# VH-VL binders against c3mjb8: the designs that were tried, part 9

Target 1, 104 residues: c3mjb8
Amino acid sequence: MRIKNKIKKRIIELIELAYITARKGDLELAREYIKLAEMYSRKGRIKIPLKYKRMFCRKCYTPLITGVTERRRIRSKILIRTCLICNWQRRYVLSRNKGSNKEN

## First folded at step 1 (VH-VL)

Design P21 (framework fv_pritumumab)
Fold by ESMFold2-Fast, scan of step 1:
Structure P21 (fold): chain C 104 residues (1-104), chain A 125 residues (1-125), chain B 107 residues (1-107)
Amino acid sequence: as target 1 above (104 residues)
Amino acid sequence: EVQLLESGGDLVQPGGSLRLSCAASGFTFSDYAMSWVRQAPGKGLEWVSAISYSGGSTNYADSVKGRFTISRDNSQNTLYLQMNSLRVEDTAVYICARGEYDEYFWDSSGYFDYWGQGTLVTVSS
Amino acid sequence: DIQMTQSPSSLSASVGDRVTITCRASQGISDYLAWFQQKPGKAPKSLIYAASSLQSKVPTQFSGSGSGTDFTLTISSLQPEDFATYYCQQYNSYPYTFGGGTKVEIK
């Protein structure tokens, strides 16, 4: 479907635009780009690739830029990501064996 | 079916304040951007303000910046326009319009696909 | 601001006539252009979006074309109910701007 393929491309472009916009300091506009990408994803029944889903806060939709809108801490085998805007936090168990990957 | 019903228009004196409401029904209000458009008696259409579907982004025409505030209550399916420091030149019918995202062209807050009937605001002494 | 110049400001036509209204943007707006119909004493009705896409339930005598800066609304066979003022509007960037309107008067 040409329309579905255009929507897929626009979802990615919106997330990338949101990241650039957030880096320039406009967090409100950046959040709106992410929310729009989520809406196109839902309405078009198109899943956002995991790589791009990890670029923004799942709770407040702020693009996650390490040291600006996100803090990352590694403790032993655990990566902790914290959104500095809404305090959303997610923990990832880091594993050498890819078959043992766990999310918390 | 989609319905947009404006209310709150009144006669006010210059410098006064007024709040307009637009009650939406027949669609999922929180999925759509909304705008206010005005039309002075006998004149053409002028865009006033827009708000994103979440309420997180707002935009205003230069003529109303700093005086008008657009807001929405998605739980009540209602759009608002708070109008302060009203001027005679703000006299117009104020119409709410629904912004639908263009699936082909997505980088605006959308085109207007449905309009309300409007509510008259008269600013006069 | 993007200026929208609409022409003509008014025209008179007979039922059955082909009517053409033009709209020019002061800068490129791609296909982010809509057309609206407004009858006396009524709110506007959306006719066309994305320069050429008909809104649901809009009669097929209406069509739109163009891209970039030059746009056209065509009414292929004017009906009595088509007496109205027509407006173009760009939604490419804020502030959104409308053309001055074209009043279609039936002869």
Scores: ipSAE 0.000, ipTM 0.570, lowest interface PAE 15.1, mean pLDDT 84

Design P22 (framework fv_pritumumab)
Fold by ESMFold2-Fast, scan of step 1:
Structure P22 (fold): chain C 104 residues (1-104), chain A 125 residues (1-125), chain B 107 residues (1-107)
Amino acid sequence: as target 1 above (104 residues)
Amino acid sequence: EVQLLESGGDLVQPGGSLRLSCAASGFTFSSYAMSWVRQAPGKGLEWVSAISGSGGSTNYADSVKGRFTISRDNSQNTLYLQMNSLRVEDTAVYICARDTEYEVYSGEVYEFDYWGQGTLVTVSS
Amino acid sequence: DIQMTQSPSSLSASVGDRVTITCRASQGISNYLAWFQQKPGKAPKSLIYAASSLQSKVPTQFSGSGSGTDFTLTISSLQPEDFATYYCQQYDSYPLTFGGGTKVEIK
């Protein structure tokens, strides 16, 4: 059904809006937009696309902006992202060649 | 190779309307916000409008609010600017630009990394 | 709105000269500042993003610095192809705003 595609677009819109709002310094409002996107995802059983899922903290819902709301560290071939608001961490394996950017 | 190609600029009378288009290629169009920027003859750059990658969020300069509408068709990789109630002061080259992307692995925020060539809009009697 | 004040409005220089252009924001914008080069009759070209990060294929004579409210674009040794108008732009918040531009002319 096309309704699921419309909900997916709404989820993406909310995450994009949250990121822009966080860049402006309004972290409280940005988190509310992410929480709303997460609610649509859960209730509609629609996966948030990986790119957008990586744009916010999974614990506190703050958009992740390097040097502002997140810290990044590389240990061996692992990228560690740390949310500076709640100290949540996520690890990413960096072992694949150069295929992770969709435009290249 | 990223390319942006504008079209639709023309000579119009005050109060008239025009629709500008920007055809995008060489990247995942729906993943990027897009902007229209204008430049009056012999003057500097002025941001006009922006639209999010999904099309769900739009922003406008105060000078064009209520008269211009930005939109996009992600299935056709095309950005639009509908211009109504045109004024002599709207005379400018209108340029589309690819806007901010969050780069997940670097965390860097890019800004207007690619620009089109522009299309001239002249508003005169 | 965030006002961007760029100086000087124009300057005359010779090939090999060191050129410095400044840009000041009316409020703090962290590092959300970009620099663009525009040659007569052409669209702008992106030079620098995030105040100091060079765009791909931009020559190393260009460098950017600054954070908060005060920013600088430096051309360490001016080349013939560098005679152009340069613009700064903040992208911290909407509306996006540009500086007035600096025209770098041949002496």
Scores: ipSAE 0.005, ipTM 0.584, lowest interface PAE 10.1, mean pLDDT 83

Design P23 (framework fv_pritumumab)
Fold by ESMFold2-Fast, scan of step 1:
Structure P23 (fold): chain C 104 residues (1-104), chain A 126 residues (1-126), chain B 107 residues (1-107)
Amino acid sequence: as target 1 above (104 residues)
Amino acid sequence: EVQLLESGGDLVQPGGSLRLSCAASGFTFSDYAMSWVRQAPGKGLEWVSAISGSGGSTNYADSVKGRFTISRDNSQNTLYLQMNSLRVEDTAVYICARETYEYEWSGYTVEAFDIWGQGTLVTVSS
Amino acid sequence: DIQMTQSPSSLSASVGDRVTITCRASQGISNYLAWFQQKPGKAPKSLIYAASSLQSKVPTQFSGSGSGTDFTLTISSLQPEDFATYYCQQYNSYPLTFGGGTKVEIK
């Protein structure tokens, strides 16, 4: 489907643009790009790939840039990601034996 | 095996045009932002241009803006640099480079270069 | 544009020496700094990203430190294969900019 492929490409482009925009310091514009990507995802009934969903805060939509808008900590094989803008946190269980990642 | 293989370097007269190619293999090309970096004989490294994984965003050094165009064909796993209005000071080895990608935790993360091609020599001389 | 000033431009050292190279950014770049090694006639090889993280398969004699504007690359015990030119690079914002390079030569 050409239409769906177009929408998928636009979603990815918007998230990439949001990340670059946030790195330049314009967090408000970056959030708007993420919100637009979410809108295209919802209206087109196309899921944002998991790799791109992990690039932004699910609460405030700020792109998660380590050391700028995100803090990462690893404690006892748990990765803790913290949004520095809204303090949203997510914990991921790291498994080196099975190669699988789990969310808490 | 992940590789970047470059081609297209040649001797060109000032004002001429040339297109460089960088063939990527061993990884999902569309997931990575790519750059062109150049090095004049006996000089240091100079970043030239970058393109996002989707091709939707491009950036250029001021010295090449308006003359060079970066592009990519994700179906052919190939990066391009179209060079127009070439000047003697554009003489350099041109090298393509891949940005690091964090797949598992953060999707595409704009990172440092982790893989480089061998480079292709462009000589601009009258 | 962010300017990267690298020092020294060159140094002479012997195998087993501890070598330190510094890099300064004209404005704050957080930890978005990388280090590269280049041998004569060859393309650069990535050593360090995020100021202090080793790239895959890079020997542990290499380490990086710093944040903000001041950064250091340290080679704890110089090996014969470490004689090369080293470059720092900021990737905080476009345009990406490199330091002028430090040539590490044998005495």
Scores: ipSAE 0.014, ipTM 0.656, lowest interface PAE 7.4, mean pLDDT 85

Design P24 (framework fv_pritumumab)
Fold by ESMFold2-Fast, scan of step 1:
Structure P24 (fold): chain C 104 residues (1-104), chain A 125 residues (1-125), chain B 107 residues (1-107)
Amino acid sequence: as target 1 above (104 residues)
Amino acid sequence: EVQLLESGGDLVQPGGSLRLSCAASGFTFSSYAMSWVRQAPGKGLEWVSAISDSGGSTNYADSVKGRFTISRDNSQNTLYLQMNSLRVEDTAVYICARDYTVEWEGSEYTYFDYWGQGTLVTVSS
Amino acid sequence: DIQMTQSPSSLSASVGDRVTITCRASQDISNYLAWFQQKPGKAPKSLIYAASSLQSKVPTQFSGSGSGTDFTLTISSLQPEDFATYYCQQYNSYPYTFGGGTKVEIK
């Protein structure tokens, strides 16, 4: 239990560090931090929390920063996120009934 | 307008080979996983194979594993199915389908949202 | 492999009738089930995903329900263009598998 909590905290710290690093313009280093977080997640069998999983491209591991490394489009209540580095896309249903699904 | 157009279906003898193509237009092909589904005359649908958006991952039905190879050329917006060691029971209309993945409330849902018209493959002596 | 059992294999109905088609999975597939419509000589058309979510531009007479192993497609008031064969499909795991189909014919 406690060991898994420590690993989870380390995963979150790595993802947050990756985002800050990407904002400073070092995309290669940011990707390495995300890859390290994924490795800890896999080896520790700890799921990355959804909020943090949404912070990076799942194909190339670049942190997703709107207008910098990510483009967002809304069509017919579907949010489409596109990684500008590898063209990976993910679609999100935007529902009025589920305010928790709204992205900023 | 999303379009998927299959070609390459023909009459082939048992043990023969064919390559099927599916030309995609109206969307960013490289952003979607793709599948092949077949339907024998007068029968139901059977999933054959799937390929990831990059081409890095493939899956096959047991009935075709080792004989069929799925591939794609993202620069040409084309999906392929190489069919070797064909059997009479492979006779079917082969249809390409687009895999649409959407996230809703933290879960990922994948389904076929667009289908082509299919191309007929007949394996007989 | 997950086996999908669909019933009935065929039925006869009149315009305005309520039609119910069932699909049963050999193991729990949560809500990873889709429904498709196919007319003779035509490509399949997607109707429903996630067991109950209508796809864009699909008429509201179509509805889906169920979770786990038992699923239902309902057409609340059959229209002339709804005479077709309907298929369920699980996408919980590879290989993807389809039901045997239900042919809805004019009475």
Scores: ipSAE 0.081, ipTM 0.687, lowest interface PAE 4.6, mean pLDDT 87

Design R01 (framework fv_regdanvimab)
Fold by ESMFold2-Fast, scan of step 1:
Formats: structure tokens, sequence, C-alpha cells
Structure R01 (fold): chain C 104 residues (1-104), chain A 122 residues (1-122), chain B 110 residues (1-110)
């Protein structure tokens, strides 16, 4: 467990650092942190938890900050997320009961 | 010193399930970064990677055979078991187990068993 | 399907040098360390090179490895008849989440 736990911790730290960096306005550096986290995930054979995976654009790796780098629209129980940097979109079907979403 | 040895049936009939055991000494699967994998080689053909299990019970299988393969470990007995269902004559091969060392980027097999030959025939 | 491509055979005279190539893609060799295995006739494979260019204890310095981009190379200098064997490259494929081996190269010392 020791080696995989260290790698998982590093992946999470990199994503959190990327988000802080993007909030400070450095999108280029933030993208590099996300790319590094993805590389650690692939090389370490460790899946990025869905919570953290949803924090960045899967196409351009920009951290997704609502109203800054991301637009969210809700239409008929569908959440549409749009990256404002590369125009990547992902649609999520919202649960009726709790408003939880899932990838379509 | 580190040793691994494969054991199981040498003859299997089509449609039967194959169970192979890898028994090892000189290391433990409780050690971080250590795994044991299975590789096979049909007569006169190339090595084919099959499956791998790590100290933390993380498991990997080749995609072409994923539905037929299971891998498990018994850390207290120093054993790893591979099971393959629905055997076919094309599965005739020498089956090897080997120790995988994982430090971050990629694993490699530093010690190999001698191999056990499995023939699938009616 | 072959994911890593090796020449099927290579040959040279005793004392000469040979190079065996292993070609892959970004998801395997491009992003991961490469290992090389020697298989003498009738025996199990033996680790020859790990982490692209490192030798285990007991492997002579006549054997070397290198990696550039999506390709790896095994070099053998001062060829001996005892080097006649099949040589396999191996790595991890991140897109498959599985290990992969090359098709193997038969080395003949003529």
Amino acid sequence: as target 1 above (104 residues)
Amino acid sequence: QITLKESGPTLVKPTQTLTLTCSFSGFSLSTSGVGVGWIRQPPGKALEWLALIYWDDDKYHTTSLKTRLTISKDTSKNQVVLTMTNMDPVDTATYYCARDLYDFWSGYFDYWGQGTTVTVSS
Amino acid sequence: ELVLTQPPSVSAAPGQKVTISCSGSSSNIGNNYVSWYQQLPGTAPKLLIYDNNKRPSGIPDRFSGSKSGTSATLGITGLQTGDEADYYCGTWDSSLSAGVFGGGTELTVL
C-alpha cells in the first residue's frame, strides 16, 4: 500500500494545487499540474477519484471554475458543462431524488 | 534467495477450467511494491502477458482474455492462483509465474518460475 | 495483436555487435520504462535489462539498453555463441492497463 498511497496523495495534491493556481489566474501552469496528475494516474495505475476528475476539463486540462473557466446550464434534468477555454462539453443526467448527476 | 514454481494439471480437456498455482519463497506479497504475474508461451510462439496481482490485492488482466481469467493470492501461504475458464486447444502453452517489482513507472519481472506445460486436447 | 514490434531475427559473427529494436507507441514505450528478457532454448526467460538501461547483478556490461521516444534498443557487443537466444522487450501499456511483450527476436551467432 505504501507506494500507491503516496502516488494517490500526490495526484490529489496536484489537482488541488492546479485549482488554486487557476483561481489566481495562471491557467497555463494550472493545466501543467493537471497533466502531471494524469500522468501520475496512468503510470501509477491509480484511478483519479470522480470528484477530482470532475474538477478539470478532460480535453484541455483547464481546472473548471464555474463562471470563470466553466459555464453550467440545466435543461430538463440535464446538466451541461462547457469549458470556456476549448468549448469541450459534457452532459450529465440528474437524479430526480437528490439532484446527483451521472455521466451519460 | 527468491524462487517461484508453477503447479497444476498438465492435461486439460476442451471446455474445462484450468487452475494453476504459483508457490514462491524468499519474498512476501505483504511487501509494498511487490506483485506476481502470469505469462504464457504457446509452442514456438511469443510470450503473452496474462494477469498480475499486487501486494494490495490490485489486479490486472489482459483484455482479450479478461472474462476467462481470475487471479487471487494467499499471502499467508506464499501462493498466487490463476484460473482460466472454457479451455480450448489454442490455450496449449507453457505457463510461467514471475515476480513483478513496481516502484512507480512500470513493473518488470525479475525472477521467473521454470514454467509448467499445459496441453488442451480431447 | 502485436503492440510492440521487434525484428523476427538478427545475426552476426562472434565478437561483433548487434542491435535489436523494439517499436511501440506513446501509450506503452513512450510513457513507461522498458525491460528486456533473454530466453535460451528450452529455458524460462531471464531478466537482462530493466528501467530502460539498467542491468541486474550478474549481467555483463556487453548488454545495454536505451530508449528514444516510442522505441527501445537492446545492444550486445562482443557476441558469444552462448548469446544465441530469443530476446523479448516488455513494458506496460497505459491504454490497455496491461503488460505487453514484443514478438521476440531470434539471435543467431554465425
Scores: ipSAE 0.000, ipTM 0.572, lowest interface PAE 15.8, mean pLDDT 86

Design R02 (framework fv_regdanvimab)
Fold by ESMFold2-Fast, scan of step 1:
Structure R02 (fold): chain C 104 residues (1-104), chain A 123 residues (1-123), chain B 110 residues (1-110)
Amino acid sequence: as target 1 above (104 residues)
Amino acid sequence: QITLKESGPTLVKPTQTLTLTCSFSGFSLSTSGVGVGWIRQPPGKALEWLALIYWDDDKYHTTSLKTRLTISKDTSKNQVVLTMTNMDPVDTATYYCARGLYDILTGYYFDYWGQGTTVTVSS
Amino acid sequence: ELVLTQPPSVSAAPGQKVTISCSGSSSNIGSNYVSWYQQLPGTAPKLLIYDNNKRPSGIPDRFSGSKSGTSATLGITGLQTGDEADYYCGTWDSSLSAYVFGGGTELTVL
């Protein structure tokens, strides 16, 4: 119980630290923090919350910073996120009536 | 430089309460994943872990002594205090405090130790 | 009661190599990483190995660690008289919610 909560807290802290580290320009160290968070998630069987899971590239583990390490495009109701480090892409289908208002 | 130092009485009578203080420098107990533990070693015997307190005030104690042990911290003073009630001659040992790191990949480990303080329990 | 089992003593000659074993169970070594501590006579323990096989800064590469299943091993090569010490393995036990040490191994360099 307590150990699982400590693992979850550590996962979140590592992802937040990775993002700050990437903002400062140290992409290699940032990737190591993300890899560590993923390993804790797997070992502890704790799902990374969706908000935090979307903060990094799932292929190369670089934190995704729009305009720096990530490009975002919208094409026909589809949001396309591209990692500028490894060219990983993920596509998200936007809502028909409210997608553009909410998914800016 | 990371340092830890134990302080407290060197002689304790049976049934008395022992209070030991760990004073440290070079790190903070406000840092996530960091804790301070207490380990003892009777003369000529093995190391025995007693208790650990983490940055978030989460506390752990060895099961056999849990009812006798209290651990607390003062983050602003860089101190951790261990209290052990109802001392017995069998509790005669060198008492160490050490910085503990919790990490599931690196496990739990103590990377810096104090020099130890010897506590003798006798009448 | 000892949760982690080590041989009580081991000996070898200068320049030789030695291994020290540490045996546990699924709740400790089987699920967590192992550390090793060196205690020279009259001194506090010193971290020698963490994360099964990693050395802190300042620890020579003649010290190594490994883990297989519920057992861990400390390896020492190129033995020196200054290596005479007690060696302890340690890890977290998830079922006890406690840190546990092995019983210690006295290394004599003859």
Scores: ipSAE 0.000, ipTM 0.575, lowest interface PAE 13.6, mean pLDDT 85

Design R03 (framework fv_regdanvimab)
Fold by ESMFold2-Fast, scan of step 1:
Structure R03 (fold): chain C 104 residues (1-104), chain A 123 residues (1-123), chain B 110 residues (1-110)
Amino acid sequence: as target 1 above (104 residues)
Amino acid sequence: QITLKESGPTLVKPTQTLTLTCSFSGFSLSTYGVGVGWIRQPPGKALEWLALIYWNDDKYHTTSLKTRLTISKDTSKNQVVLTMTNMDPVDTATYYCAHDLWFGELSYYFDYWGQGTTVTVSS
Amino acid sequence: ELVLTQPPSVSAAPGQKVTISCSGSSSNIGNNYVSWYQQLPGTAPKLLIYDNNKRPSGIPDRFSGSKSGTSATLGITGLQTGDEADYYCGTWDSSLSAGVFGGGTELTVL
């Protein structure tokens, strides 16, 4: 199980590095880090945690930074996320109980 | 300087379709966060919000008129077009187009308005 | 029915202060920022206040805005005859997925 934990940690580190790289303006390198994280996920058969999956565009792999590479808006209890690079959109129904994690 | 100007027929017969064009300068609908909305005002009555289109082609329209309203843009011509089907005398109003810059998630306002075009619906 | 409620009219003398209220619900004013528009007779509306309390360039600080809960207020101090106009509040309504305006308030400077 230790090897899977190491791969999962590497996946998270790559996504976090991609986000920082995108914030510094290097979108192409950031996308390469995300693609590498996806490769480790596939080959290791380890799911990217939902929190980290939400950090990048599913179509073009650009990290999603609100107001920079992503627009977010709330309309009729729906959160709409738009990638400003490829115009990918994802809709999320807003609910007080949906997707909340618990410490117990 | 941002300017908008509405154009279209001043007289429309009942049951006809109204087509209004908003022509603008000083901004582009290819710019992130930019939108153009349509608002109308019957004589002596309140402002009524009609429809809105954003740079990414996201469209919104008021529920009460949803089936009658279409909004579209031609980014290369700097134009937004509103169509409204099955016109009725109660649709007599001054129609305005206005500029929206959606910079923050909760922010919603029109900072520049066209002069308005008056449309009378009668036989 | 109007989604945003304003008093139909208000009046005061030159130099005095007036406030105009705008009352809504959680889906509009409670969840989104409020704007205010001034419409002089025979003219298009003009933005007076945006994002609850911000003034565009060229709007004097005699005009102010505030928001508490599901209500917003436009304040005008040092009233001038040139302030006679209709005033509208506006915001987004998340449940309707549409913009909404108040019914308007006619300000008369006596």
Scores: ipSAE 0.000, ipTM 0.568, lowest interface PAE 17.1, mean pLDDT 85

Design R04 (framework fv_regdanvimab)
Fold by ESMFold2-Fast, scan of step 1:
Structure R04 (fold): chain C 104 residues (1-104), chain A 123 residues (1-123), chain B 110 residues (1-110)
Amino acid sequence: as target 1 above (104 residues)
Amino acid sequence: QITLKESGPTLVKPTQTLTLTCSFSGFSLSTSGVGVGWIRQPPGKALEWLALIDWDDDKYHTTSLKTRLTISKDTSKNQVVLTMTNMDPVDTATYYCARGPLWFGESYAFDIWGQGTTVTVSS
Amino acid sequence: ELVLTQPPSVSAAPGQKVTISCSGSSSNIGNNYVSWYQQLPGTAPKLLIYYNNKRPSGIPDRFSGSKSGTSATLGITGLQTGDEADYYCGTWDSSLSAYVFGGGTELTVL
């Protein structure tokens, strides 16, 4: 099998494993799994799909679990995701005229 | 519960071929991210990694011995076989098989080891 | 030839703390995660630490690991006579495409 397919599969598995690990309360190990996934992405020259990139904090690498490691709020038609560990925020504009596929 | 156990001859003559079998239970070598490796330890010496086979039948060998080493698996029997040709007295060692995750860019965590089998090479 | 360098021996009294170093290069410890193994006399090695600093289930918190640059350290606190063993670091070496172990450190208590 092609090495890139193997690496891509591992990247996804690591992010999913990180989510499960964070759910069980081990945030430090969960961050290490995410960092490992990023390393595979870099060394393998394989992009982490945006869906999976949205599953963790871009600043501290903690998996984002609503009500546990992240807070979600709607204010003035803006969805705000906040990492409860490092306080990093990401905003989604909910206006149909502007679209919502924008990240700071 | 996961177990691995090595089996094979305990005495080998110089120039003969050694064949060791690792029989395991509690996991499958069809599971992504899993491999079985072989490690040896001569009396009073350090651990030396020999080879590893992973779930996709990818094989890895230590460079210094790779022309002498063959590793294969039988997933249906839960077995991994190591063959080493042209045995020499310096190959006298305890041979271990161990389960490890294998991905390029991360270290193996050989998390469960067999008890080891001692192979003596002498005439 | 050793790719990962460990001190050949270390000793301390019961109840004390000891550290064991493992020095490598960018192709191994610098780019990859480190594991530590304990080998009691006459037994197979046992995984003690993985991913630089994580303990498997059943390993007491007296054992810890850390990594800085191209070096890793195993820490053992509250030493017990049952800790007398050989300790090995291990990691993948990207330039060799091989798993490598350190030379081992013999820990003597008392």
Scores: ipSAE 0.016, ipTM 0.617, lowest interface PAE 6.4, mean pLDDT 85

Design R05 (framework fv_regdanvimab)
Fold by ESMFold2-Fast, scan of step 1:
Structure R05 (fold): chain C 104 residues (1-104), chain A 124 residues (1-124), chain B 110 residues (1-110)
Amino acid sequence: as target 1 above (104 residues)
Amino acid sequence: QITLKESGPTLVKPTQTLTLTCSFSGFSLSTSGVGVGWIRQPPGKALEWLALIYWDDDKYHTTSLKTRLTISKDTSKNQVVLTMTNMDPVDTATYYCARSPYYYGSGLFYFDYWGQGTTVTVSS
Amino acid sequence: ELVLTQPPSVSAAPGQKVTISCSGSSSNIGNNYVSWYQQLPGTAPKLLIYDNNKRPSGIPDRFSGSKSGTSATLGITGLQTGDEADYYCAAWDDSLSGYVFGGGTELTVL
């Protein structure tokens, strides 16, 4: 079905646009783009690829930009990502040989 | 600022091929997410979608007329062309071209700006 | 037979409220976004509503859209004589792999 492929591409482009918008300092508009991408995902029944799901805060929908809207810390082989806007956190278990992300 | 205009013959004989051109300004088909489609309306009847072409050359046609319809674009000229073969008197209608908008907040498949329409009469 | 069913006509007095229904199925309205178009006599259609309930810039808030299940509704409040027109609903149909319009509703203002 070509229609679902078009919707998926638009979801990705909206998230990329949100990131660019956030980098320019407009966090409110960036959140609206993320919310719109989530709306297309839900209504189109198309999952947001994991890479893109990790680009924004799951609580407040702010794009996550390290050192700007996100803080990253490593403690005891665990990567901790913190949204600086709403204080949402997610933890990832790291291995010695490769950075591996695992929900914890 | 955004405008579309249809052009082509106003009179066509049965069995001939119709070629209509949509010329537009204020946007480009090089822009991701944008498309241009064709809709027709016989006198006193409902709107009927015919075809649509997107920025990436992806094409859609109504199933009932698919074998008779060809849609193409010339992005550098800001034009979309519809060709319809084997014209019949029942194809007499006003033909519109219209824009399917940008992905930024628009749904897939709706038409936000329409041309004025061009009337095509099919008779012997 | 039409895929999207609208009443052929509706009427109301100036200042009143009117609703126009559009009935479809799971393959169109039930799974996809609905748009509404206004066509004044002798003119090209104009977009009134997209994505079920959103208005383009320049469309007054007295026009509204809604969707429930396999049906959609266009609402018009504060009717004006300039609203006399044909109104069309439209949606993508998964089974037909095509964009479909309703049969149209003629609105007459008394």
Scores: ipSAE 0.011, ipTM 0.606, lowest interface PAE 8.8, mean pLDDT 85

Design R06 (framework fv_regdanvimab)
Fold by ESMFold2-Fast, scan of step 1:
Structure R06 (fold): chain C 104 residues (1-104), chain A 124 residues (1-124), chain B 110 residues (1-110)
Amino acid sequence: as target 1 above (104 residues)
Amino acid sequence: QITLKESGPTLVKPTQTLTLTCSFSGFSLSTSGMGVGWIRQPPGKALEWLALIYWDDDKYHTTSLKTRLTISKDTSKNQVVLTMTNMDPVDTATYYCARTYLDWGFSYYGMDVWGQGTTVTVSS
Amino acid sequence: ELVLTQPPSVSAAPGQKVTISCSGSSSNIGRNYVSWYQQLPGTAPKLLIYDNNKRPSGIPDRFSGSKSGTSATLGITGLQTGDEADYYCQSYDSSLSGYVFGGGTELTVL
C-alpha cells in the first residue's frame, strides 16, 4: 500500500465525515474535520481533489450542503455559491471548461 | 442480495391507525449513509413519497401528511416501521418500502432497491 | 398539487428514440439531484438514473439522463417492447423539505 495514497484516502474520508456531521447539525465538529483534512493535505503535500475542495467553505471550513449551509444561484453564466454560516461567496464562470473561482 | 418486504394489515377501517413494517436483509441501517423510506401508490395514480429514516435516526416526512406519519427503526431487527393515523378511504394504496444510499454527501442514489409492495384497502 | 410535471404519455415504435421531460422549479430540480424510475405493469419501481445522469449497475446505456436549469430529461434509445412501462422523475424540494415525484409518463411501444 503506498503512503501517499493512504493519506489521500484519509483526506477524503475526513471530508465525508465532516459532511455527515454537518448534516446532523454539528457544524463546529464538522469544521474540525475539514481543518484536519487540510492539515493532512499540507503535511503530506497532497492536493485535495477539486471536487472535494469545492465541498466546503474556504473561509470558515463549513461543509457546503445546498439548502442547509449553502445557497446556490445562477445569474447568466455565473454560479454564485454563498456560505450561509459566514456569508463568504465564490463566483464561478461556467463558460469554459470548469468554472473559475474568485474570493470575495 | 438485498431484499425488502412490507408487512401489515391488508384491510383497515376509517379512523384507524395503520402500522406497516419493512423487513430487510443484505444491508444494515447501522451502515453510514443507509436509509429506508416509504412510498405509496393509489390504484392507477402516481407514486407519492411519504417518509424516510437514515442510519443516524434522521427522519423526513411529506409535509401534507406530516401530522399523521411516524417513522422509526429497529436496527438490531433490520426493520423500519411506518405508522399513519386517522386512515381514510383516499389512503387506499399499495405501500412500498425502499432503500436509499447517501454516499457521504458525494452522491444520492435515490431509492435503489424496492420491496414488492403491500396493498392496503381502507373501507367499512 | 404535483410540483414536477411530466407528459402523461409518449409512444414510439421499436428501435426508435424517446425523450421524457420533467419540469420543476428552482426549489427542486433547479438546485437538487434528479432520479428516474421505471415501473413495469404490476411491479415495484426500479431505479434507472440517479444524480441526474448516472446509471446503477445493470442498467443499459440506452437509458440516459440530463438536467438543464429547472428541467430534467430521460432519454431512451433503441426502444424495445420490454421498455413499455410508467416512468417517474423524482427530486428533493427545499421549500417542502421533502422528496417529490412527477406525475408519471406511460410509454407505449408499438
Scores: ipSAE 0.006, ipTM 0.587, lowest interface PAE 12.3, mean pLDDT 85

